# VHH binders against PRELI domain-containing protein 2 (PRELID2): the designs that were tried, part 7

Target 1, 189 residues: PRELI domain-containing protein 2 (PRELID2), of Homo sapiens (Human) (q8n945)
Amino acid sequence: MGVSVDVHQVYKYPFEQVVASFLRKYPNPMDKNVISVKIMEEKRDESTGVIYRKRIAICQNVVPEILRKSLSTLVILCWKKVSILKVPNIQLEEESWLNPRERNMAIRSHCLTWTQYASMKEESVFRESMENPNWTEFIQRGRISITGVGFLNCVLETFASTFLRQGAQKGIRIMEMLLKEQCGAPLAE

## First folded at step 4 (VHH; framework vhh_ozoralizumab_d1)

Design H2 (from H0 with G33N)
Fold by ESMFold2-Fast, scan of step 4:
Structure H2 (fold): chain B 189 residues (1-189), chain A 128 residues (1-128)
Amino acid sequence: as target 1 above (189 residues)
Amino acid sequence: EVQLVESGGGLVQPGGSLRLSCAASGFTFSSYNMYWVRQAPGKGLEWVSEISYSGSSTKYPDSVKGRFTISRDNAKNTLYLQMNSLRPEDTAVYYCARETPEYWFSLLSGKTPSFDYRGQGTLVTVSS
């Protein structure tokens, strides 16, 4: 069983500015959980103009913080007992398909850490808003499912939706700040 | 729970017209862009039309542009597709769909499109 969170937002900025800010999002002082992002692969399809990128992100392991916020001594003690949860960093793989001609971009992220025990996945789309060509729509779904961690499966899934929602909101705030600082004021209707 | 229910399909002669309806429930209909998609026998899913959440903007592929009109009534949580000048090639099951990252990811990554909130479909047959 898993949990999922859906997000639909409109950025009042042109598609090109939103994509540029997204690609420059990390490292960022507002989100110290993302330590580094490295481009592993980049390829352009000459016929379609689609640009494929694969990036690897290294992030701080936030499981200890999730468990600490539970306020349960038993849960915290159980976490300390399970060595696999004590890794210092988590690796995420991000694939993106940018179509500058059609002004849309798809992004897919997977957690590479703990794949035997958990599936953590995000899918996102940026596209030119149909209501105003100077605005960008952002649609995202995050999903987490946990198996094979025994007594912690239920506990971790209980907090997964809150974690996904908070992550999405933080991401939106970071993007809005970057757009204001790098591109100026949001565009009117 | 999210539910989409299509209606209005049927048998029609070439050159005829049909109006499809989709009743939406279980979510805030006025907050989502909506799609009509179709699947002809033995074919993959084909995007037919798209409408913004407010209803002020629409998009169509060249195959139906000028013949089909998508519209919505946010007060009634209903999506419509007016189909005119129907052709045998328009024969398909028509689905009402809510915008989803999976749908767009599939289109952009070259996979067969799919979406998580699709209706049961309504059959449109254009013949004789």
Scores: ipSAE 0.213, ipTM 0.608, lowest interface PAE 3.9, mean pLDDT 78

Design H3 (from H0 with K59Y)
Fold by ESMFold2-Fast, scan of step 4:
Order: C-alpha cells, then structure tokens, then sequence
Structure H3 (fold): chain B 189 residues (1-189), chain A 128 residues (1-128)
C-alpha cells in the first residue's frame, strides 16, 4: 500500500511574505540534505499575471545510511544486492503557479529518481485565509508508493512512514523560522 | 469540473471476466494516480486497485491480487480494470476515483490511500 500525509496549516502572516519565504526555503542550514535548486523554466502570463516556475532540486540520498541503522543484519546483507537504491542523490521536479492577483499559489512535484520502483508526489496550495486576509492557509498532501522490489516493498514502506513523519515536522519548522527571520513576529489574531 | 464516468459493469457467472472503463475529464489525467474502489451490498467502501500517474506502478489488496489488472491510457484519459476469475464476493458497485493531490518537499505518514473525486459507479453482479 502507499504511504500518505496531509498537512493543514495557518501561517499568521500575509500571503506575499509566506510565498517569498517558501521560494527562499532552499538552500537552508536546517536542511543540509538539499544540495541545490535550479530554475529550469519560468513564464509569466501577461493577461492573468500568473507566474509558472519549474525547478529541479537535488537532494542527498540518505536512505542507505538510515536503512543501515534501522534494519536487521539479514536485511542489510540483502541490501547490497539492491543496486537501484544506491544512487548518490535524489532529483525532485517542482511546478508552481503563483497568482498574485487572487493571492494563491499551487505547487505540484514528483521524484525523478527511482520512477520504475517508487512514486513520490505532492500537491500544495497557499492561499489567503478566509478568516483573516493577513493570514495564509497552507494545504499539502504527500504520497509515496513502492513497487517492483519484491520482499523489500513492505520493509521500504515501513521505513518511509517513519522517516518522513520527521521530515514533515522539519519542513514546517523551517518555514516558521524563515517567516520569523524575514518578517518578524506573527500578526495578531 | 472534474468528471469520472464508469462503464462496463453487468451480470457475469462465477469464473467469468469483465473489463471496466473510466472516462476522465476536467483535469490533467496524466498528473494523478487513480483508484478503483468498490462497495458491496451492505458493506463499506473497499479499495480494489491503484495505479501511478505514469502507469509504471500498480497495487492490489490480497483479495483481488492475481485476478484483477489496473491499467491506463493517458493519451485517451481513460482508466481500465480487467477483472478475471470473478467470484460472488466481487459483487459490488465499482467506482473510478482520483487520488488526492500531493505536495512539494513534504513527507510520508502511513495513512491509507485517499481520493477526492469518484464517479457514479458501475454495478458488477457475479451470480449463477
């Protein structure tokens, strides 16, 4: 079965500040595993004002080290025969649509590494909060599905579940840190 | 407007086969994982199969593994379910469903598969 996570967060900061912080999220000292982010494509629709961006992120592959620490000796011995997971880096592709007029931003991404064996995808929305125009609502869903590695499917999904629960909290903390650094204290309720 | 329209259901004898189709519109079909889910009379909703956005990965619960095959044609915005060796227990309304959208630089949690849109369904009855 696949693994998925839902996030619903209200940042008590205006939309423009949240988007600016998101675009500056990487590189970041709290997440040294993100090596680089490169803009591959950027287009602006003159009639609507919507800005489309395509970025590729290169992240250090920490799976072999974490797996070595977390799994039994027998699984580790079998791991040496599974070359498909021994890449040095993971590549992620992100597309975003920023609408400054409507004060919303949609983001879609997927993993380019291991596509024959794993699917990792995300959709996010930042939008002006209906409760307060100086607040920003953030809704995010992430999912990984693993197939084609036989006896390792269950093991890798169990590991993925544990690994990425911590990653979710780290992502939120990084955004909160950047908002505080760039924008100061949150706006009052 | 997201629309999913199922077809191909009907009455079939135990051991028989059926092929279900789902025509998708109103969204970029090739960007979403898809599900088949079913609801048997008097039962809750049950996940039947899942396919990744590219068609490279497919998943099945043990109840249908080896008997059902999910596939997709992204050029035609169509999802398929080939059902073989049908059993009376497979009697249900079958729904095509779109996977809930995913997010950048996020996370994994172990939550069960979820979907945000489904079609009207197509009835499959397996009976002698």
Amino acid sequence: as target 1 above (189 residues)
Amino acid sequence: EVQLVESGGGLVQPGGSLRLSCAASGFTFSSYGMYWVRQAPGKGLEWVSEISYSGSSTYYPDSVKGRFTISRDNAKNTLYLQMNSLRPEDTAVYYCARETPEYWFSLLSGKTPSFDYRGQGTLVTVSS
Scores: ipSAE 0.005, ipTM 0.130, lowest interface PAE 11.2, mean pLDDT 72

Design H4 (from H0 with S106E)
Fold by ESMFold2-Fast, scan of step 4:
Structure H4 (fold): chain B 189 residues (1-189), chain A 128 residues (1-128)
Amino acid sequence: as target 1 above (189 residues)
Amino acid sequence: EVQLVESGGGLVQPGGSLRLSCAASGFTFSSYGMYWVRQAPGKGLEWVSEISYSGSSTKYPDSVKGRFTISRDNAKNTLYLQMNSLRPEDTAVYYCARETPEYWFELLSGKTPSFDYRGQGTLVTVSS
């Protein structure tokens, strides 16, 4: 069993502004769970113009907080006996390919902290909208699956769905705020 | 072993409709995005439609947008393509293909993706 979220959003802002806002998104006061983001690698392909970036994000482990908000005493008791879930922080790796000539950007993210127990992956695309060249289409697919934790798998995957969905919605809100503050009003149809 | 088996192709008149099916086995179907691609006589592979693992997101090129509809039934491990208002230029062998991360990034970087996990195909002929 896994947990999945699909997002399709149109930002009524030019591609360059949306990408710039995305690259400035973290760290951000609206999301205190992201502690730091570091660029590990950056290179430009002169033949294609594609810019590759690899970033590592360090995030607060929110599993204890999610379980604390559960109404189930059984879930809390089970969590106390699983030491692998008690790490203080999680690490996320993000790779991006920005193509300024074609006005598109592909992003792939995955979790490094629990790779033997969980697959946490997200793929995103920003591209110039086919409806209006001054708009940007954003498509994101995220999936979390947890294995190797026995009878807690279904419970943890249920809470992972809340984590992933809330993360996606918070990300959209942060992007909308940054675009309005840094780029002004959205462009009309 | 991963297997994809297409069916539903045939001869149809211009303006007609066909529904293609793809039976998937050997992998967790609900965990993968799926594609329909086609190859017309004497031409290369062309992307026709895309659907996310959950079925909540679909994409089409302008050549088929409004005429073709991709759908999936994860309980039955089956992918569908409903083709309406068929044109002679839709004549091709149609393949279903499984998503890989490499496929997505190759497509976005302007490179022609390779399909390792595709079926044998089903022939669709649109003629009088």
Scores: ipSAE 0.000, ipTM 0.112, lowest interface PAE 15.9, mean pLDDT 72

